# Ledger of designs, part 8: VH-VL binders against q978t4

Target 1, 133 residues: q978t4
Amino acid sequence: MFDGSDLKNLFSLDGFLKTIQFEPEYIREGEISIIVPLRNNLLRIGEIMNGGAVMAISDAIGGLSAMTYPGIVNQVTVSFNTEFMRPIAKGPVRFISRVDRIGKSIAYVEVLVYDGENLLSSKSTGVYFLYRS

## First folded at step 1 (VH-VL)

Design x3 (framework fv_ixekizumab)
Fold by ESMFold2-Fast, scan of step 1:
Structure x3 (fold): chain C 133 residues (1-133), chain A 121 residues (1-121), chain B 112 residues (1-112)
Amino acid sequence: as target 1 above (133 residues)
Amino acid sequence: QVQLVQSGAEVKKPGSSVKVSCKASGGTFSSYAIHWVRQAPGQGLEWMGVIIPILGTADYNQRFKGRVTITADESTSTAYMELSSLRSEDTAVYYCARGDYYESSGYGDYWGQGTLVTVSS
Amino acid sequence: DIVMTQTPLSLSVTPGQPASISCRSSQSLLHSDGKTYLHWYLQKPGQSPQLLIYEVSNRFSGVPDRFSGSGSGTDFTLKISRVEAEDVGVYYCMQSIQLPLTFGQGTKLEIK
């Protein structure tokens, strides 16, 4: 029910996320993986990925992975935390969001970010409030 | 193995307060709900409230509103239940229970051993 | 508040015989997410409650298959196919569809 066209459409409607080029790698119930080319608009000084961009993309796909479940029509972030373990200097960057726990009103989500060398560079945990039809 | 260990029994005077602790081990503390349930001697189970540490939210049974406060310290994986303005009818065994989020399932899967609070003059 | 009513309040069973406990809620426990938020607990003498069945019919980890739950809407049943000595205690149904969480009065199961 929720596919790559839905993902691209939702990113295109957002002021910041619309600037991000990406391709879905796979989308399934409770899990989304996307590939993001490391373009100049995502770099900070020092030629490494902007930490704010890592957080914003992670937050976005975290919430959207909860929407892969039937009946969930929207979500809002309650809390979000990111650990930066390594700088990202090489793309493409892989973001993998997994719903670790889903209930009637709350989803608990983990997002892992890998750089172009497949090194784990960032880990986020998020909690999302869910709206149902 | 998930284990909840509660503080020891207490005897309190009417009008005083009691604070019971519940220390979690063997699992992820912050992503679970911690419920508090009491049982008066020879009586059934009565839900008092819940805290979800990662959300910073606590909800209470309206019956105890204004007298009960549930808090959590994620650094020590410990939840607390404080009950003020104690009356003799507050004499009970107080349990903590770990559960999924109260909004998702609301059931306690692992329970502490209980803390007997006796209120007597 | 949702009121949970159990019947019977006590029963005495010969070992190896079946037992059945009913639970009725004052309103439907079916959520729009398709789940029914009714659970069963056992409290053995001198012990903390322990989860037996969650969301009507799912056995909790380590719970023997002689325990089964069924029902929908407002009417629910816990069945023990062959009662054993260790099954003695008070059984409680509980709803978690809305706050406050509420328990039935309890059903005391005794061995003859």
Scores: ipSAE 0.000, ipTM 0.544, lowest interface PAE 13.5, mean pLDDT 86

Design x4 (framework fv_ixekizumab)
Fold by ESMFold2-Fast, scan of step 1:
Structure x4 (fold): chain C 133 residues (1-133), chain A 118 residues (1-118), chain B 112 residues (1-112)
Amino acid sequence: as target 1 above (133 residues)
Amino acid sequence: QVQLVQSGAEVKKPGSSVKVSCKASGGTFSSYAIHWVRQAPGQGLEWMGVIIPIFGTADYNQRFKGRVTITADESTSTAYMELSSLRSEDTAVYYCARDLSEYGMDVWGQGTLVTVSS
Amino acid sequence: DIVMTQTPLSLSVTPGQPASISCRSSQSLVHSDGNTYLHWYLQKPGQSPQLLIYKVSNRFSGVPDRFSGSGSGTDFTLKISRVEAEDVGVYYCMQGTHWPYTFGQGTKLEIK
């Protein structure tokens, strides 16, 4: 089963994602929730969270939520779209990814991001190609 | 080319409130932030707050003790700054200014003189 | 809040001579994105402020090349190579690295 140690290890191997501190909140089949402290390296001018950071983290856990299913050994993003609804000025930031549908070769995923006041701040939809054992 | 046009001068009594408007033309209203800056007679510039219309989010300088509210109406491309519980020391020219982040505040309104007197 | 300090507070210059204004911040203005959000504004008598220089050294559209900005970290300078009559007014530095945005106290430039 894909667990929190696996998630932390995968982030540590990536050049960009390794700079991001986080804690897993829960991991289930088809769903991952993580908590990200809003540290200075994730801020842009105006002291709000960098939109690129929101997208990168959302994309990463979106794909990784597909790997919570048995037999999925890797994934790559086919398409990804993010709507920014509110700026994120307060942490910690919660990212929740859910697999809406998992097919043989494709997963459809949504990612919801909540700020430190539990306000929905962005929503992403992603399509991922799956590699099976 | 973007222009910001502000409402006219106002004379107010202590304890009342004032609402200044800032109408944008010539650009996409939702694509930038609008800041409010004031200048008391003979003094420097003081930042009051900002609104980001695309997100509906506003934030304020704590010095105004919760007396300031900044809003935006995208249908009319107009931002508003309301200051309540007016005192004589609130007498100032109030400016709105556009912020594209990369340039800071690059386009400014003409200013609105608010005089608070008894 | 970040405090911005300008020197001198007033400057009187013969036309055609250079002028220099200093601006110092109480904290580094380098943002976590690597940019330095230090901007210079000119307020001519009876007018709104106008942007001259953004991010330390970049001239804004339409600003003559007589104006230049330099500096890093906490110490910044605005230079005018040859002052002209239309340059009269109050110059402000402003930091946009952190909210609240803060301004220097202003430098009044007059022609002799």
Scores: ipSAE 0.000, ipTM 0.502, lowest interface PAE 18.2, mean pLDDT 86

Design x5 (framework fv_ixekizumab)
Fold by ESMFold2-Fast, scan of step 1:
Structure x5 (fold): chain C 133 residues (1-133), chain A 118 residues (1-118), chain B 112 residues (1-112)
Amino acid sequence: as target 1 above (133 residues)
Amino acid sequence: QVQLVQSGAEVKKPGSSVKVSCKASGYTFTSYAIHWVRQAPGQGLEWMGVIIPIFGTADYNQRFKGRVTITADESTSTAYMELSSLRSEDTAVYYCARSGYDWTFDYWGQGTLVTVSS
Amino acid sequence: DIVMTQTPLSLSVTPGQPASISCRSSQSLLHSDGKTYLHWYLQKPGQSPQLLIYEVSNRFSGVPDRFSGSGSGTDFTLKISRVEAEDVGVYYCMQSIQLPLTFGQGTKLEIK
C-alpha cells in the first residue's frame, strides 16, 4: 500500500530531504530502492558526495522501508551506523534499504549505497522504533 | 525485584486536575514502557496511554486526548499521569503497568484511588 | 478499535473442578512477525491485575501449570484444569496488536 508518491510526499515534508531529487526504482514490503542524481547540492569539496547526505538519505529510506509493512504508521531512529568504503564521485547513486528483521515495535535495517559505476560505496545499519495507531 | 510504587489516594473537586506518580525500581527504567490503565468502581479495565521513557514520547487513548498527559523523569525513574477537567465519572483506581515493546503488562503498580466529588 | 468479547461474564466452580473462559476479538491478533498478541490477566479481590498468560499460551513466571491458554486468530480460551480457592477473581483478556490497547469486559470466577 505504500508507493512512490507516498515516498516523494514524505521527503517533501522534511526541511532537508525536500532538497534531494530522487526517483523510486521499486518499493516492496520490507525493501525500497531509489535513484538519486548526484547534483551539486549533494557534493562536498573534492567533487565527492557529502557523507552527511549519504547518511541522511540512508537513514530516511531505512525508516521508511519499515513503513511498507501493514499497520506501521511512523518510525523513529534508535541507532544508526554507516561504513564508508569508497568515495562517491559518479552518479546516479542507488540506495537500497532492506528490513533484516521486523518485530512489533523494532525494525533492524540495512542500507546499501552504489555509485554510478555500480560499486558498493557505503553500508549502513539502523534500528528503528515503530508506531502503530 | 521489579516494583512499581504509586502515590496515595486523592479526593478532588470537579473541574480540577490530579497528578499520579509511579516510581519504578529493580530494572533499567528506560528499557521499558509505562502504561496507565484505570478501573471505575465495579467496572472493567480501560487503557489510557503509554510513555516510552527512552524517547520521551507518549500516546493516548482518543477518549482522553486533550485531558491526559503522561510524562517520565528518568533521573528519578518515575512516570506521571495527569488528568485534567475532572468529572465524577473519572472516579476510579488508576494503575501504572510496565511493558516491553510487545506491550504485555508484566508488572503493575498497587493502584491509586482518585475520587471526584463535590 | 479492536473489540474484545469474553464469555461467560461470570461462573461458579466447585473446588477441584475445571473452568474455561473464552475470548473473541473483532479482528485477527496474528502479527506479520508470526506472534499472536493476546494476553490474560487475573485480578484477585482488592488487588492489582497480574499477568497469567502472554502471547496466547505462554505462562508468566510463577503461574501454576493448571493454567493454560490456547487459540488462534480471533478465538481464544483460558483453561484452569482444577480450580483452587486462590483463583477467585476477575479474568481479563487483552489485545496488544494495535493501539488503543483493549480489554475484554472480564469474567468473574467464584467458588461454590
Scores: ipSAE 0.000, ipTM 0.531, lowest interface PAE 14.8, mean pLDDT 88

Design x6 (framework fv_ixekizumab)
Fold by ESMFold2-Fast, scan of step 1:
Structure x6 (fold): chain C 133 residues (1-133), chain A 121 residues (1-121), chain B 112 residues (1-112)
Amino acid sequence: as target 1 above (133 residues)
Amino acid sequence: QVQLVQSGAEVKKPGSSVKVSCKASGGTFSSYAIHWVRQAPGQGLEWMGVIIPMFGTADYNQRFKGRVTITADESTSTAYMELSSLRSEDTAVYYCARVGDSYWLDAFDIWGQGTLVTVSS
Amino acid sequence: DIVMTQTPLSLSVTPGQPASISCRSSQSLLHSDGKTYLHWYLQKPGQSPQLLIYEVSNRFSGVPDRFSGSGSGTDFTLKISRVEAEDVGVYYCMQSTEFPYTFGQGTKLEIK
């Protein structure tokens, strides 16, 4: 029962994530896609998207994609790794998080990031500890 | 290598509170969940609740909500279970037990030695 | 809550003979991740419980191969192929598929 309104509300409660403008593209069990306009506040020098912003957004939707499963009430990042393949100079930026495996206490997630030309620009893998009701 | 060592036996009066400790040695304290299970004399095992120390997140069996509190102190690698408004029926051995950082093993692999709490007037 | 029921409640076995303990759950223990979170513990007299079998059929480290677990859905079995004196105690099944975690009532194994 997780929808776009829930996703926007959760981002609004976080000090950093509340500064991120985005629109949900779709939300389904185990997978979330969002579109992020590449605004000036997300750019580092050279007009390229801030790597820290890529990681923070990827981490957030990675964990939230695990919460799309029934019975999962919270999650916390155990480990997170990001590979930067291409600089992101053109928006909007698409972030797609997929749960590769959902276990009792652990979720394994990957997040793929595409730039405004639909070129794969970043891949993250995350491990999240799950709290269940 | 991981051991859970609990505090010693206690005798309490009805209406009082008891706080049992569970000190972990070996491994990374913050990387696992600590559960509390009790066993009344001659009876079976009853799950009370859990804490995940790295987050301070706790959950409880509904029948104990309102009078059980589970906490953790990461600096001393110690988890605590406090039970208030004690009754004679709370006389039991209280165990702490660990679930490791593994999605394939969600069983209690390491147990403390148990703490006998006797509630008597 | 998921109710766990063990049978028998007690059994006496001659050394070297097999023993079998059943555990039944009120709901399927198959999790949405494809795993079944059913575990077996042994509590020897005066000791803490110890893990024998996790996730239906996996022997915990150091557990002899004479112990085996099987089952699916709501019906599970723990078997001991050749009972030894050190196997005396109370056996418990536990589900951790849903909160609250629940245990069977226990099966006491004695030597004849």
Scores: ipSAE 0.006, ipTM 0.536, lowest interface PAE 14.2, mean pLDDT 86

Design x7 (framework fv_ixekizumab)
Fold by ESMFold2-Fast, scan of step 1:
Structure x7 (fold): chain C 133 residues (1-133), chain A 123 residues (1-123), chain B 112 residues (1-112)
Amino acid sequence: as target 1 above (133 residues)
Amino acid sequence: QVQLVQSGAEVKKPGSSVKVSCKASGGTFSSYAIHWVRQAPGQGLEWMGVIIPIFGTADYNQRFKGRVTITADESTSTAYMELSSLRSEDTAVYYCATDYYGSGSEYYGMDVWGQGTLVTVSS
Amino acid sequence: DIVMTQTPLSLSVTPGQPASISCRSSQSLLYSDGKTYLHWYLQKPGQSPQLLIYEVSNRFSGVPDRFSGSGSGTDFTLKISRVEAEDVGVYYCMQSIQLPLTFGQGTKLEIK
């Protein structure tokens, strides 16, 4: 039921995320992959991707991947940690979110980020509180 | 939704090369992987290789011993498969197909296929 | 390379009867992410292959409920609960856990 149109609509309702251009690659139960063009509004000094942008997009996709499960109507981030392994100087940038565990009220999620050269550049681990119908 | 349109049938001599095109429309061209699969007359499906356009990298079935080259041109949303040193055994229908990929070497299943291009190699 | 073996290689079915196709892989298709990378394709006469089932048991969009996939590890089954005329063609299993991607030999389904 949760598809690319739903994902784009949810991004459009958020003040920061609505500025992010992206295309869904696939959406499955417990997993979302998106491609983000590396545009100037996402760059910091040094012409590399802003770490805050990496975290914000990873956090968003992490929480939304939990909403691909039946009966989950909303989510909020409890904790989020990002490890930056490599600078991202070449786009487009691929974000892959996977739910590692889905509980009644909590989801544990990981997000992997790859640069335009297919190099793993960031890994995030998130914990999300879930709202059910 | 993505659609794939391939170039037309070709007849080639042994020892020559053939370059088949696969034009994508709909979706973002750089967002998916493109596989090439062939089928000899009356035979099954054989995977040849894949390109992930956003990474500029291709991987090949080693059975083709460096004879196959897969490329992509983002400006025209077109992928290409070139097979050199053609033999009569290369007579087949060649297909392109879109896929999604994981963080390792796994793929998620080819979902959209082109119409196929018949390449005939005659001695 | 992972070898994919299908049985039977051909099957003739009266319309409305069930059909079952088996696929065996030379090694486990279960990946470290907990997913099993086994997919089923149908090639109708004169057409390109089309995806029926992905990751063992998930029906691709538009695929009727009469198609179902099951299995684990190295042993997989595609079932059609009630065969219809439009189901005629060659069925292939395929693994995508590692390169090169490999297909089974194909199972030809015909109507009696």
Scores: ipSAE 0.000, ipTM 0.517, lowest interface PAE 14.3, mean pLDDT 87

Design x8 (framework fv_ixekizumab)
Fold by ESMFold2-Fast, scan of step 1:
Structure x8 (fold): chain C 133 residues (1-133), chain A 121 residues (1-121), chain B 112 residues (1-112)
Amino acid sequence: as target 1 above (133 residues)
Amino acid sequence: QVQLVQSGAEVKKPGSSVKVSCKASGGTFSNYAIHWVRQAPGQGLEWMGVIIPIFGTADYNQRFKGRVTITADESTSTAYMELSSLRSEDTAVYYCARGAYSGYDLPWDYWGQGTLVTVSS
Amino acid sequence: DIVMTQTPLSLSVTPGQPASISCRSSQSLLHSDGKTYLHWYLQKPGQSPQLLIYEVSNRFSGVPDRFSGSGSGTDFTLKISRVEAEDVGVYYCMQSIQLPLTFGQGTKLEIK
């Protein structure tokens, strides 16, 4: 049973992710949505969201969405690709991760990112290795 | 300002197929899921399936699996629902409705006007 | 599949009087995210369904304050504090916690 407290705890254990403030919007088997305030520490030059921050948050919830399935105790990113379609200049920023396919040892995941005006700003695809109990 | 406009009524023969369109205007089509629901005369609402255009994926009510196909064209902001192997029991008003990003979340805030499909010999 | 059961299936109300519709689900609609995925729709004669209440108790934009929703777990209620002529139609509850999405059989509200 993976819930919002688990998600916040897992972010708190990571050196970079612990700096990210967020609120879970919903958590379902195979899908996680979070809302991230666009704070100054997430901005690059030009007052737009740092692409590395977009990738790091997307990668994190991508892997964690696989852990919403029973019996999956950990995951490790095998590959990850991000397409940047629009700059993010207005928050809050919504990240939605969805497991497209869950296998015995591998999960295929998509992550979509929307800016404060509800415009699709990036899309990621990830492949994660799964550890089972 | 957001509208969902569906194609017009159709009369079909048993065994044929029907393809109903749902064109969205006034909003960002790709940020939403499009659901399909039908209502037989004098009956309640029955969920048929959903498409999430930006994922290019659809999910279906198992009852219709194998007969229903839902597709979307983001360039024209139009979703389609095709139902094959039509039977007289498929006579119904077919609605499209807009849902939140995950495809299953609400609100289904806007609905099309409905398309009457009549299946008769 | 989650089965949604509404009671009553029909009711007639004098204008200005209250009305109450119940909806029961075959399993809990409470998600681990803390939200309950139960919604109410109204279909007026000759019209498409329209959203009234989402997630048990949240009134959708433009819906009059005489409509209210309540409940938890498997038991839910839609109340109209004072029925008006424009409230005539069929009311449906719906769950969106799991596929397939399912509706109650509908409750027809008529004016006496």
Scores: ipSAE 0.005, ipTM 0.541, lowest interface PAE 13.3, mean pLDDT 86

Design x9 (framework fv_ixekizumab)
Fold by ESMFold2-Fast, scan of step 1:
Structure x9 (fold): chain C 133 residues (1-133), chain A 123 residues (1-123), chain B 112 residues (1-112)
Amino acid sequence: as target 1 above (133 residues)
Amino acid sequence: QVQLVQSGAEVKKPGSSVKVSCKASGGTFSSYAIHWVRQAPGQGLEWMGVIIPIYGTADYNQRFKGRVTITADESTSTAYMELSSLRSEDTAVYYCAREDTYYYDSSGPFDYWGQGTLVTVSS
Amino acid sequence: DIVMTQTPLSLSVTPGQPASISCRSSQSLLHSDGKTYLHWYLQKPGQSPQLLIYEVSNRFSGVPDRFSGSGSGTDFTLKISRVEAEDVGVYYCMQGIQLPWTFGQGTKLEIK
């Protein structure tokens, strides 16, 4: 079963994601929630969260939420789209990834991002190819 | 730059409690962790616990669990360490110290330290 | 708990001469992220500890070039190339790999 240690380890192996400080809030079959402090390394001009950071974190937990299902040993992003609704100026930032549908070889995922005032700030949709044991 | 300023020295009776404050200035208080470390006279450094204000969580050295409580007030950028059921062996200088990046499975360096608070426990 | 052992416990150095302090851990301090969580602090008489070196060999801001750290696994060294009067105090190593975080017993550096 996929847990918080697995999530931290997978982030640590990635060149960009290893710079991200976070804590898992919960991990369930088909759903991952993490809390990310809004540190200076994640800010762009205007003291708001970098859109690239929002996309990278969302893509990562999107794919990893599919690995919470038994038998899924890896995944690869096929397509990913992010809609930015509000600037994120206040942390901590909550990322919630949910598998909308898991098929034999493909997962459809959405990721919702909330700012420190619990306002929905970004929505991503992703399609991931699945590898099974 | 970051500066940590602690409350003044205290003299306490055995069995009482003490609450030491640590006020942070500079940087973003909620985005780092505050550790508490004590030093008995002529002895080395002993880690007591940490508060991570952004997560609202604290963790403790098992030796002090049940006696130590660490809290934070983000509105005043102040961390507190309360130690109860005081004994003479609790006589020590108590330090707060900042860690810029906190992970549950490792610790970065304690980069800035408060000036220390002497707590003397005597009857 | 991980035990941190420093040698020597004290040393007295003539000004301008080098000094070397060793720190040995009971377990490897190498993390799966590829970093080694070993930090060095200096406590001057009557003062709070201050950070000198973090993650084995990185000098903290404001720390003079005469301080250097090295080592790997369980064996670490702090070196002062030319000891000055302001370097007097107790040096501590610390591990950040396993709770509870632990310090070495300290090495007292004095001037002859």
Scores: ipSAE 0.000, ipTM 0.539, lowest interface PAE 14.6, mean pLDDT 87

## First folded at step 4 (VH-VL)

Design a1 (framework fv_lerdelimumab)
Fold by ESMFold2-Fast, scan of step 4:
Structure a1 (fold): chain C 133 residues (1-133), chain A 118 residues (1-118), chain B 109 residues (1-109)
Amino acid sequence: as target 1 above (133 residues)
Amino acid sequence: EVQLVESGGGVVQPGRSLRLSCAASGFTFSSYGMHWVRQAPGKGLEWVAVISYDGSYKYYADSVKGRFTISRDNSKNTLYLQMDSLRAEDTAVYYCAKDRSFEYFDYWGQGTLVTVSS
Amino acid sequence: SSELTQDPAVSVALGQTVRITCQGDSLRSYYASWYQQKPGQAPVLVIYGKNNRPSGIPDRFSGSSSGNTASLTITGAQAEDEADYYCNSRDSSGYHLGVFGGGTKLTVL
């Protein structure tokens, strides 16, 4: 039962993530999609999305997608890598996190980021350590 | 050019069912959330239902929850609203609307009239 | 609390300025979008965000937002601006674009 209220609550508990305006598009076991308006606080010089913002949001939903599985109560990022393929100049920005493999203690996740024209702009891969009840 | 064309409206008796369709063109339908919004004769706009781009998330206004079902077929670029247990107060023009980042409705269809009368 | 409130009617003389207001708690967190509806027609988006106009919407339309209030301003009102105007914003959960104001009928004298 992980839903949009859970996702917004978890973002609100983080000092940085609470500043990010977003709407969940869907949440299901092993996969989360959110829509993020491209507001001024997320832009760098040149009117394109801040790479650090792309990474931070991708990392957050990457770990949270692992928590959609039963019994997972927390997670911690072990490693994270991002490939920037295109600048994001048009919003809204869609982030899709998918769990590629869920293990007892680790999850392997990928996050795909699409700009306002639905062009694939970034891809991240992450490894997360899992805590169970 | 973006177009949304509703169909399936008509006159129906209370307690019966009706299915509305909305044919979309001019944009990548499978990438956007879609909504139904209705307007009773001489009244204001009332939001009815939303469906996410892939159909995995749906939400309804309290007035229609349990009676209406929103669905979509991305292979046919078509949005649907299945209306069951229709009541006189469901009489309205039903609009198909495309959202943009859950902030606003950027395109609307022309609407289809549903009249529920005995 | 999450309901959006609009005055039912307002009048303006040709060439003068009118402001239509929308009030609700959700407007403290989210911008309103504004829709123009003429008799027998579908609603048309005229303003979104704080003050953004879609292509084809005349410069005389502008928006503003402060606290729990959003406003649509028409400077130099013209006869074709006579219509019903609706505001829309998110419900109290912040997830759904499910709250419309009751609408304001603008009469151009």
Scores: ipSAE 0.006, ipTM 0.538, lowest interface PAE 13.4, mean pLDDT 86

Design a10 (framework fv_lerdelimumab)
Fold by ESMFold2-Fast, scan of step 4:
Structure a10 (fold): chain C 133 residues (1-133), chain A 118 residues (1-118), chain B 109 residues (1-109)
Amino acid sequence: as target 1 above (133 residues)
Amino acid sequence: EVQLVESGGGVVQPGRSLRLSCAASGFTFSSYGMHWVRQAPGKGLEWVAYISYDGSYKYYADSVKGRFTISRDNSKNTLYLQMDSLRAEDTAVYYCAKDQSIDWFDPWGQGTLVTVSS
Amino acid sequence: SSELTQDPAVSVALGQTVRITCQGDSLRSYYASWYQQKPGQAPVLVIYGKNNRPSGIPDRFSGSSSGNTASLTITGAQAEDEADYYCNSRDSSGYHLGVFGGGTKLTVL
């Protein structure tokens, strides 16, 4: 049910995320992969990707990956932590979100971020509260 | 082991249509995006179109938008390029290529020649 | 602006090092990939990302990137390396692999 058109629509409705251009690589139950061009609006001083942008995009697809499960109609971030391992100087940047555990009311998610060389650059862990139909 | 074989090329008149096919073998076709790239005789490479692994996302070069349609049949391991309203400048060898993470093409097929006679 | 520019031709003596360059605004954001094409044959990927080689590509091929410029270096050129070389990258929007350089014809003397 949840496809790339849904993902693009949800990003377009968000005040910040609508500025992010991306293409879905794949979407399946419990996992979303997107590719994000590293455009100037995502760079900080020093010509590397803004850490806040990495966190915002990771948080967004983290929660949305929980919505790939049947019956999940919404989600809200309870906690989110990001480890920055390497600077991202060139794209495209690949974000892979995976649900580690889906519970009745809580999802545990990890998001891995890879730079243009396909090197792991960031890892996030998130906990999301789930709303069911 | 991984192979791509294009077919369907030939001589066509301006304004007509032609459909190219690319038969894939040696890999899980449904797991990868695919590209079409062309090369006019004696000229350089020009990217034409992309299709995602499941066919849900498609991108086209400006020169072919509205005239060409990329599609795939994962049950047959086959990629297609429907070329409508052909022009003399569409004369080229057309290659299909496997996408490696939307950043590079490997492998490429042998190519199929399309000649649009004026 | 976003178009990739290559010199049309370059020559190198057998066994010597040659550098082929590709320049464009998109290279500030994306790494170039490099393709070798011999007459009558399909292109072959020789470098992808910054400096990665596919299986079967000799280690004399290497890539580098700086600012808006990408380079392909062939160390100890062989006669079989005589070919056209094309750089490729995403366009400035990042959505399309719609940008190839014009190609550089390498002659091995």
Scores: ipSAE 0.007, ipTM 0.590, lowest interface PAE 8.7, mean pLDDT 86

